VH-VL binders against q10081. Designs and how they scored, part 23

Target 1, 150 residues: q10081
Amino acid sequence: MSNLEFVYKYFNSLDVKELYDIYLLRTNVFVVEQKCAYPEVDEIDLKCGHLMLRNANGKLVAYARLIPEQQQTVRIGRVVVDPDERKNGYGRKLMLQALETSKQEFSSSKTFVLSSQEYAQPLYRSVGFKKCSDAYLEDGIPHVEMRLEL
Below, E stands for the ipSAE of ESMFold2; O stands for the ipSAE of OpenDDE; V2 stands for 0.75 times the mean of E and O plus 0.25 times the DockQ between their complexes.

## First folded at step 12 (VH-VL; framework fv_indenebart)

Design j1 (at its last look DockQ between E and O 0.04; V2 from the best seeds 0.00; counts 0 for: pae E 16.1 > 2, placed apart)
Fold by ESMFold2, look of step 12:
Structure j1 (fold): chain C 150 residues (1-150), chain A 123 residues (1-123), chain B 115 residues (1-115)
Amino acid sequence: as target 1 above (150 residues)
Amino acid sequence: EVQLLESGGGLVQPGGSLRLSCAASGFTFSSYAMSWVRQAPGKGLEWVSYISGSGGSTYYADSVKGRFTISRDNSKNTLYLQMNSLRAEDTAVYYCARTIEVTGYTYYGMDVWGQGTTVTVSS
Amino acid sequence: QAVLTQPASLSASPGASASLTCTLRSGINVGYYRIYWYQQKPGSPPQYLLRYKSDSDKQQGSGVPSRFSGSKDASANAGILLISGLQSEDEADYYCMIWHSSAWVFGGGTKLTVL
């Protein structure tokens, strides 16, 4: 009855096809679509959780990485929805699941943080994040830090 | 062969203290979180306490918080449970169990259990 | 209301299937949880059977036959342990478990009788 499936795995539990799907989606959006010529893949990928949303056909339609940090904090990064799937509300579903998955996987989590481009701030506000910094450059693009406290 | 062996159970008076030990073998002890789980006579399972592989994070059931202390000595491959201010309702078989720890925050259930040691709290 | 509710007992015939339920209380959504299952025979410690969150996020315990499987019934807000091809050795107590509110929480257990 559900045609959507969330899958969460720590890096070392990913199979090679899952890793391929993740990097294809991230690269197509952040590098190709957004024209960012900076390194997309970094060492954080090796030491974080990977949250995938797949449709009934097994297509990866949305993704985020969940990075445990000190002081009961989880950073949500690389938030992306497949360009062809953007009109389906998957961004909000992904963010709500990221919060719930973090509570399950990181039992002491109290604070959630992310770095947001301007266009994505409404999404993050809709799930309770608030802007908490001045703008700064990340890969040459203005970002702001956003925070949600339990 | 992965093994967990509990010891230190016995008969104690209410208000007394007891320390349980769990000797681990056949795996890299420091790579696994550990838990204590108890089972009162004729009753179901009740989780008691958890400690991370490094020993840096601990959690306790509300029923034992402030009275029990979980600890580990990774150089001796041994898990401990210090039980103070014991009550009749603490009477149970106590099991140690290992869990998979992916990070200090991730818990994947308990995959190997010891045989248990019996604690009886009675005047 | 208890966090997890299991029927106290269930009977089924050899060769049949048994479906053991683990119902989460109202206000807690089974879709967000990994459900862990344990088997315990009289006089023995519990043994890990499997965990299930989804068909893409599950694990069979070491040496546990494939006739043991996990699933969920979203409309009943329940985790399900299915045991197919029941054998007399499957007679045991079965516990579900979740991580909830900074604690491992067990269900009350179901005694499965194979007759």
Scores: ipSAE 0.000, ipTM 0.536, lowest interface PAE 16.1, mean pLDDT 87
Fold by OpenDDE, look of step 12:
Structure j1 (fold): chain C 150 residues (1-150), chain A 123 residues (1-123), chain B 115 residues (1-115)
Amino acid sequence: as target 1 above (150 residues)
Amino acid sequence: EVQLLESGGGLVQPGGSLRLSCAASGFTFSSYAMSWVRQAPGKGLEWVSYISGSGGSTYYADSVKGRFTISRDNSKNTLYLQMNSLRAEDTAVYYCARTIEVTGYTYYGMDVWGQGTTVTVSS
Amino acid sequence: QAVLTQPASLSASPGASASLTCTLRSGINVGYYRIYWYQQKPGSPPQYLLRYKSDSDKQQGSGVPSRFSGSKDASANAGILLISGLQSEDEADYYCMIWHSSAWVFGGGTKLTVL
């Protein structure tokens, strides 16, 4: 876990390689691995923040979107860890950094929300999120709404 | 033009079976989840079943669980609903509806509907 | 108790505003649900109007006039469809919908009459 680098950029500041890496990782996981056909790339990408975690070799190993919402809320979305890089604790690192970056970028934010796939709940609980809804369907995959108040 | 066209409705006796089809055109069928929704005469809308774009995930209303099966053939741009052990209360107009949800955001619920096909279950 | 409850009917005059409510059952927090709204006219299939979870998480259906808008009343634990500048062609049945407990759930629908 040495020489990891977090980079946070908005869409217009992403270079072509960064955008490529993000979409490649997201597509490989959310579309291919999860066998879910949907418009993975969407308009939210244009107006949200993009948090990237790269290893010492410059490989994008984890990623998340930070989306400001009303009522001092930040939604964390498209949380993903490269399939070849899992079990390295990158998910937790990503979430902790997402919270910190959110507080920096959205200083008035007090609430953090996300839509969690059911299997991913333990990760989010580990950083303080709590389930706040019944299970629902997201792209044909069971999810729950989770929330963290800071 | 995006279009959905249901077929296969008809009259059937209680305990009988019927297979509905929904032909899709004007969009990439495999990229969208699909749903069946029915409406009994003079009544409200009732969701029946859901299937993901790939077909890997399916969900059913409790009222039809174990009796109905949703499926799709993406090579034919067609959605199906196999209805077995039909009951009088299954009498309704059956709509197919294009559905799509995006991770973290649901951009479109059931945004495109067919004209429906009528199923009548009566002795 | 039904997951979603809508008034059976509502009447309003042309040019006025109509507020259609979709009340969620107690224990189900409306704040965490995307509420979808549909319009259905006699002899026609339902038409998608819009979905609303929050002001930053909403979407208007294609071709749907801006006079249709979604909101929520947290105190009433309800979703709201607001139709401003009511027109005669707005007379129809309106349904709300959410995903809950592994099912799409519709409200009972509201018959809107334009007087």
Scores: ipSAE 0.008, ipTM 0.580, lowest interface PAE 10.1, mean pLDDT 90
ESMFold2 (binder alone), look of step 12: mean pLDDT 92; pTM 0.941

Design j3 (at its last look DockQ between E and O 0.04; V2 from the best seeds 0.00; counts 0 for: pae O 9.0 > 2, placed apart)
Fold by ESMFold2, look of step 12:
Structure j3 (fold): chain C 150 residues (1-150), chain A 123 residues (1-123), chain B 115 residues (1-115)
Amino acid sequence: as target 1 above (150 residues)
Amino acid sequence: EVQLLESGGGLVQPGGSLRLSCAASGFTFSSYAMSWVRQAPGKGLEWVSSISGSGGETYYADSVKGRFTISRDNSKNTLYLQMNSLRAEDTAVYYCARTIEVTGYTYYAMDVWGQGTTVTVSS
Amino acid sequence: QAVLTQPASLSASPGASASLTCTLRSGINVGWYRIYWYQQKPGSPPQYLLRYKSDSDKQQGSGVPSRFSGSKDASANAGILLISGLQSEDEADYYCMIWHSSAWVFGGGTKLTVL
């Protein structure tokens, strides 16, 4: 019996329930929990891959989006774990899968980037990302750019 | 009908050069990545090189890197493989293959293959 | 260590099923990969059969009969090509292939004999 299942789909392949689950999780964390009023749903969602982690009950417990960029680069964004599922190692598991999925779904990819809040940097370092910028504000919240090169 | 036709094979001495061509027809050539795959006599398939639909990305097997150059001319619907510094182990049938490319980032199956052209490098 | 390992040969009877395995080396996980399968008959170029990553990410090649299917055995770290209802024309070499480290990688191939 598998307790966890990863599902990856490019936007046009998502069904309605998958899209609902993704936006519920993202808005509950990025808008409500983080108290950040910004347009969480954006046009990048239409042009990227969506990586979902579901538990045995079918609950979406973690999510990331995989955005192909120029110069053989994939941006990993909207990395989120359901608040009730934290401390189960799902964040690291999600990031490892995001890297491997990006290598398979974006065959030319060589460089992986993300914009990290301070609290998330240890997670990203644990899978090989390194800080590559000074802090900057993104929607009023301090972030740093992090990068992993193959 | 989708067709790929390789040409330019032949007998060459070690250290020599040869240029393979693959003429494509029946599809929009620039919308697909292209690959070269070779098969030595009595042996399995070995990927040699691939090129994106635009020609902007190229990939090479370690065994040919620095000696072979893949290129394409989208105006002539033709794929090329320039082979320099040929060695006995390069002796094979060389196939060109159409490689499905989506979004410019994702490669899928080599779904259409040519009949191959034979390269013999005589020691 | 080879990235992909296939048994050199396999025999099966007409009407039976054959399971052809494609084992990934330690350090990489079959769950990460689309496994592509090709058939090659003597004197002919390879023919694309199918690809399989998961039940929601798979594709049958054009004109390939449904008795050819793909799956995975996670415990063996292997992709599987299942051929059911074996026919004499299924006697061929079968190759698996993956995209790995910015390269296409073929397995060594399995010669299927239908006795």
Scores: ipSAE 0.080, ipTM 0.721, lowest interface PAE 6.4, mean pLDDT 91
Fold by OpenDDE, look of step 12:
Structure j3 (fold): chain C 150 residues (1-150), chain A 123 residues (1-123), chain B 115 residues (1-115)
Amino acid sequence: as target 1 above (150 residues)
Amino acid sequence: EVQLLESGGGLVQPGGSLRLSCAASGFTFSSYAMSWVRQAPGKGLEWVSSISGSGGETYYADSVKGRFTISRDNSKNTLYLQMNSLRAEDTAVYYCARTIEVTGYTYYAMDVWGQGTTVTVSS
Amino acid sequence: QAVLTQPASLSASPGASASLTCTLRSGINVGWYRIYWYQQKPGSPPQYLLRYKSDSDKQQGSGVPSRFSGSKDASANAGILLISGLQSEDEADYYCMIWHSSAWVFGGGTKLTVL
C-alpha cells in the first residue's frame, strides 16, 4: 500500500483544488459511473465536514462527508472511492477513519448512520454497521439505512 | 402444506431454563430466516429473536439479550430457542414464524406462524 | 416514544371502510420502510395480511382479500391499513411491523370492532 494521508476540513477551510477534487470525484462516480442525474452538490456541503484520503502523489483516492445530526448521531455520506483506486482497501480505511474523526470532532456522538447502496453493505458491515431499514429508493437507486452504535 | 409446530413450553420457576423447538415442514427450511415472537397474556406481539437461513446471523430483542439463544438445525428442519435466567415477564405464548428469504432482498416477513407454545414463569 | 404507535381500538360499521394507522416515531422516515400488517383473532396466531413500501413495492398475503390494502401518509409519517367493505369476520387485532435497527418491531396493535 502507498503512503496515505487523511485530511479533514469543513467547507470554509477547503481550498479551491480540494473542492475541485472532491466534486470531480463525486460527480464522476455518483453521476457518471452510476448514471444518475441528481443535484449532487447540495447545501449540506456547506455545513458538514469533509474527509479526504490522498495517496503519496497527492491524488484524492477516497472521500466521505460527516454530517452531525440530532440525538448524538453522525451521518456518514457521499462515501466514494476513485474507480481507478478500488480493490486497495481504501473504502474500509476511509470508514474506520470516518468513525475516529467523528468521535474526535463530535465528542458526544454515539450513533453513526448512513444510507448504503445495496452493493456497498458488505463494506459497512465490515466496520460494524448493521442494516436498520428495508430497501428504499434514493435518486432511483436502491438503498438501505445502516446504523452503528458505539 | 407449509407448517410450523412449536413445542417445549411449560411451567418454570424464575431463574430457570427452558428450550423451545419449532418443527418446520412443507418448504425449504434453510432458505428462510426464522423468528420467535411472543405474546404475553392479554398483550401485544413482541419480537424475540431471528436467525438467518444458514444460521450465520442472529438477532435478539434487548429484553432477551444475554439470556436467550436462537439456533437451528437445517438437517432436522428445526428451530430452537434456549431460554435461560427466565423471568416472570417472559411468560407468554411463543410463536415461531417463517420470516425472510436468505437472499434478504425479497421480504416475506413472518408469513407463516405456528400455533404457539405457552411458557409460564412463576414461583 | 415507541417506534410504532397504533391506536388501541377502532370501531366501524359493516360495509364501511376502516383505516388503521401505524405511526412511526419522529426521526424515522416512513418512506424507508416496508410496513407489514398482521391480523389476529382470539385464540389464534397472527396471520400475515400484506406488506407495503410503495405502490410499486407491495405484496398481498396468500388468500388475503383485495379489500385489504396498504398505503402511507407521509405527512403523518404513518402506514395505513385500509379495510374496505368491512365484514363481521374482520373484527380482530391488527398489528403493524417494521424492520428497524436490526430488530423486528411491532406496533401495540389495534382492536377493530365491527358494530
Scores: ipSAE 0.009, ipTM 0.601, lowest interface PAE 9.0, mean pLDDT 91
ESMFold2 (binder alone), look of step 12: mean pLDDT 92; pTM 0.937

Design j4 (at its last look DockQ between E and O 0.06; V2 from the best seeds 0.00; counts 0 for: pae E 15.7 > 2, placed apart)
Fold by OpenDDE, look of step 12:
Structure j4 (fold): chain C 150 residues (1-150), chain A 123 residues (1-123), chain B 115 residues (1-115)
Amino acid sequence: as target 1 above (150 residues)
Amino acid sequence: EVQLLESGGGLVQPGGSLRLSCAASGFTFSSYAMSWVRQAPGKGLEWVSYISGSGGSTYYADSVKGRFTISRDNSKNTLYLQMNSLRAEDTAVYYCARTIEVTGYYYYGMDVWGQGTTVTVSS
Amino acid sequence: QAVLTQPASLSASPGASASLTCTLRSGIRVGTYRIYWYQQKPGSPPQYLLRYKSDSDKQQGSGVPSRFSGSKDASANAGILLISGLQSEDEADYYCMIWHSSAWVFGGGTKLTVL
């Protein structure tokens, strides 16, 4: 993982290739792989931060949105790892960086929240998140709310 | 301006059917889950049904399961409630409400409500 | 047994504070839920006031005065809506709501009278 690079940008700072890579990865996973047709691209993209993880070849291998909320809260969303790049520990690396970047970009952030697909809970628990809601379905996919307080 | 406008209410006999509509404007309709909530005369609020932004997930109150169907046409910015096998206890003002995005993007609960449409089930 | 229980009515004087309770039935821990509060005046649809799960997880509705606040009483297993500095226009019905067992559930509502 020595040649990995994290890049954090807001929407207006993304170049066309970065935006393309983000949307390609998100749609391939959240829409195609997960067989879920939903408005993947939304207005939140315009307002949030975009955390990108690229490998030595410049390939986007993982991604997350960082969304500031009220009361010193940051929501982490659209957490995704490229299907061809899984089992490399990129998910955990991404989450740890997401927390760090959030603390840097959003001063005084104390609480981190996310909506976890049920299968992904172990990843988030590994970095300290705890389930804080009952399971629910969104667009046919089981989710739970998870929280980390620092 | 964000707005919801219900229509389709009226008088219907027990066992009859009615279809409610809710026209949305002023926001990206497909990005929000929607709900129907009803209020019988002089009574409290009762959630009726929920539908996700894409329509992929729906939920119903036990009192209406098997009888009511929630749907939406995002191309028309319209929410629907098909009500079949209506009963006297279904008599109420029916509100459509823009509902919390359960994934947490927008944490307003039911933050926008229509003015409601009245459904009266009586013989 | 209802999931959420609210007192039918409550009265308080102008300028005073009113605490409206939303009690969860036994077996359901209030600490795990976001409680949403709504105000409804006669002849009008409900209006969203705020949501409260914890001090770090709460939100005030747009245009809602700061004198409306949410909290919880773990010992009573209840959500609390606190209205400070009561005004005559605060006279209304107040409903709490949670997501529980794949359903939105409202309390029975509390009619608040400002004397």
Scores: ipSAE 0.007, ipTM 0.586, lowest interface PAE 10.8, mean pLDDT 90
Fold by ESMFold2, look of step 12:
Structure j4 (fold): chain C 150 residues (1-150), chain A 123 residues (1-123), chain B 115 residues (1-115)
Amino acid sequence: as target 1 above (150 residues)
Amino acid sequence: EVQLLESGGGLVQPGGSLRLSCAASGFTFSSYAMSWVRQAPGKGLEWVSYISGSGGSTYYADSVKGRFTISRDNSKNTLYLQMNSLRAEDTAVYYCARTIEVTGYYYYGMDVWGQGTTVTVSS
Amino acid sequence: QAVLTQPASLSASPGASASLTCTLRSGIRVGTYRIYWYQQKPGSPPQYLLRYKSDSDKQQGSGVPSRFSGSKDASANAGILLISGLQSEDEADYYCMIWHSSAWVFGGGTKLTVL
């Protein structure tokens, strides 16, 4: 019996509980766990797709946002797995679904991009992304741009 | 050595068009976001536009939306600004600047600037 | 109301300190923003000085003397650029910048005069 469910919605289709769940997960990881106080909610959220992975209990266990850009490109951002659910392979499942959903929802997409912290690079390489920028520091943590071309 | 060199400025009449170029060298151009920033004579800095490293994401100041288009050719290491429907208020020095984009708020600011190219819009 | 407000001018004596303020409008809070500072001398492009969000999230620009530092005044809702030990070559325009609402936003700039 299948106990995982992907849900994809553009911003205006989110209900208030979905929005709450998304911001709770993002804030708990990107602000609290990573100890980076910043405005986590931004206006990009208003104009992108929101990909959610829920478990059998209905808990949001992974999330990414899909940002259509010019030149047939989709940016995948805010890639996050609930800390209590890590090591279940949800990160890889999320990325594979993000690529597939982007092809379905943005049918002209040819290029996929993301910004990666060091810890996440192996995940993104495992689904075909490659580094395409010089490393740079943000809050003392190396980041690189990564790219996948269809 | 990281360098940015703007060109394409000049004198145009109101309603005219110009295309600015910014030639980049000394770094992996496609890995960096770029911005245009302008400065009217005797005035402060005004951010104009931004483009991601791939060219897939662009942003514009409200003052130029619908009239200006930022683009890049990563095979030529060149950033462009197409300026249409020019107005006297667009008279400025236009700077090309390198930025680092991270989805979210993990940016460095504009760390490398060109020397600028002058656009004058007058009858 | 402008997003960032800077005094148009400030004067200070050689050897003294200058505090340049960058005040955010009342609807947004300085504590959550990274404040970028730029110096511009006549006839030259702007030069990156430093950024400051907190003591654990700050960066000095390459080659920028340590007498330039950033801080915040939460009660005034302002970012602060402190220049200590002022020298005549510090005469310049100084701009603050933040990322706000999908745009880079500059303050109006402060002309610092060292007399």
Scores: ipSAE 0.000, ipTM 0.489, lowest interface PAE 15.7, mean pLDDT 86
ESMFold2 (binder alone), look of step 12: mean pLDDT 91; pTM 0.931

Design j5 (at its last look DockQ between E and O 0.05; V2 from the best seeds 0.00; counts 0 for: pae E 16.7 > 2, placed apart)
Fold by ESMFold2, look of step 12:
Structure j5 (fold): chain C 150 residues (1-150), chain A 123 residues (1-123), chain B 115 residues (1-115)
Amino acid sequence: as target 1 above (150 residues)
Amino acid sequence: EVQLLESGGGLVQPGGSLRLSCAASGFTFSSYAMSWVRQAPGKGLEWVSYIYGSGGDTYYADSVKGRFTISRDNSKNTLYLQMNSLRAEDTAVYYCARTIEVTGYYYYAMDVWGQGTTVTVSS
Amino acid sequence: QAVLTQPASLSASPGASASLTCTLRSGINVGYYRIYWYQQKPGSPPQYLLRYKSDSDKQQGSGVPSRFSGSKDASANAGILLISGLQSEDEADYYCMIWHSSAWVFGGGTKLTVL
């Protein structure tokens, strides 16, 4: 019905074009737009799930990675919406799907966590996350830890 | 037309309590987060608190944490601020403000403001 | 110490431009923040003017003339409100605001006088 498609894959199931699209989107936003030089591509990518949102034209418009952690916890990271697509509500749609996909793919998951830049907290609150730390620096950028308990 | 109307201000002694109300009309109240902002006489604006549209999560400025409680009754289209243990520094005009959602990201800007209600804390 | 610093006052002539600055404290980078701007006339509540993070992430408030615009000066770590073609009705207090550390934070305000 919708002209949007979610695609979820573990790292080893990504094809090279999917990986290229993911890294292009992530680096253009997190490194270039945000003017932050840091190792944006890291080894966590090798051991996690990759959630992609594509529009009707096949363009990757939003992305998140889903990282299983200890204690029945899933970390949602690298949450990003293509700059040209930000006015379409994709951030919230992505977060809702990330929660549902995590429950399906990591069946023992009970706790969801993320490290939020300060400006993004309202988005995460809108889907049920709550701040659980004071601000701290991650790669020189202020962040807060946020958590959702089932 | 979107309208916000504050009430419940007045003169109160230090240590006292007041409850402010904000009546909302002209929009789907439960779909919007709401804030209280205050302005002391001759001073600038200070954000006080914020509440989700559903009434669940609340946030407070450090200066009021533990003393003020924000709440809402979506069936009555009304926002409240319960102010306890009032101090002279709480003297201000208190504004009710509607917070808009930003599509894709929820960065709340206060786009519609009420006329304000005056709280004076003095002995 | 203040998260946001604004000059207390600014004067400019009718028809000229005014550039109002909102400087972020050392240790927080203006590039990561949406800067919101509000106008307040005596005896009235504040009114939302616009917000600016980048040219691709900005918004003009409802009914706000295009002569009001936002920008940033990265070298000064500051948000900028530009008002061109100044009119006498632009005489007001102007506040910047950001979301920082789980709170909305206002600057101290700038009183703009149109002489």
Scores: ipSAE 0.005, ipTM 0.498, lowest interface PAE 16.7, mean pLDDT 86
Fold by OpenDDE, look of step 12:
Structure j5 (fold): chain C 150 residues (1-150), chain A 123 residues (1-123), chain B 115 residues (1-115)
Amino acid sequence: as target 1 above (150 residues)
Amino acid sequence: EVQLLESGGGLVQPGGSLRLSCAASGFTFSSYAMSWVRQAPGKGLEWVSYIYGSGGDTYYADSVKGRFTISRDNSKNTLYLQMNSLRAEDTAVYYCARTIEVTGYYYYAMDVWGQGTTVTVSS
Amino acid sequence: QAVLTQPASLSASPGASASLTCTLRSGINVGYYRIYWYQQKPGSPPQYLLRYKSDSDKQQGSGVPSRFSGSKDASANAGILLISGLQSEDEADYYCMIWHSSAWVFGGGTKLTVL
């Protein structure tokens, strides 16, 4: 952990550099690192909130989408930490902030859900999420549904 | 009005201990990372320690590692610096500084400073 | 070698422009860093002036005159604080700062004298 800045913006408020950084990080990890070719950029980007974590140098070190759903539910998606920054515990900070930001932006939110890649479950468990489904494939990658009730 | 007020400075012998405090007001203290910065007489600025808004992450200059401890009480809007095993070279004016807004849209780094408190380490 | 190097002193005439340099140690690329600048007058704490990473990533401190601006010299691997239209009140010490290797790092400071 270091000097950090959380910025939450909706798509229309993102500047070109922010959007570039988000897509660069997401594609580098979800497409290149994970060797998964899929339409990474999608229409949900236009509708959801974008939570960015940057360090003091302005580097985007972590990112998540916040997607409001029905039944006072918020889905947290595209959770990613820069490969070079994963030792810094940014994932946990990101998730905690994601929950707080969700409460602020979606005041009636009580349920948080996400699709976790199997290997990432410990991160989400650390902030209170619990597995609530069997493993399934999403874009060829094993996932589980996780839920947190607050 | 946003302000920081340091206290706890004084004269101490080498090997002694001192605890500095920094009282914050006029802003949401917990939303900001804080730092201690010191300045020896006639010398430049030297960063000493940094603590995240939640207090979970701390960093130290190599010169004070193992001797100084930064902490905060957000319920009291107060930043602390516990200084142990003090040395002559620790003599300085110690400033507390609001370092970074952790949830804001702008990167302010040490945009607010206290007036400083003087620490003198001498036999 | 220090992470940030500043000249010890600089003198300039009123109305002139002063360029204060903050040179990064070899091996660290100035282009990747936000450089923060501070002004300190005698008997006072430092005052935040501005930060500069790029033209699209910069910020002016509240109340800081527009005649203070940041830039970079990639060839010199240095951050630059530009003070145009120097005034007598600009006489002060100026420090640059970056976040590097899990630490805030200050330069040695430059004493600016307005002749």
Scores: ipSAE 0.000, ipTM 0.586, lowest interface PAE 10.9, mean pLDDT 90
ESMFold2 (binder alone), look of step 12: mean pLDDT 91; pTM 0.938

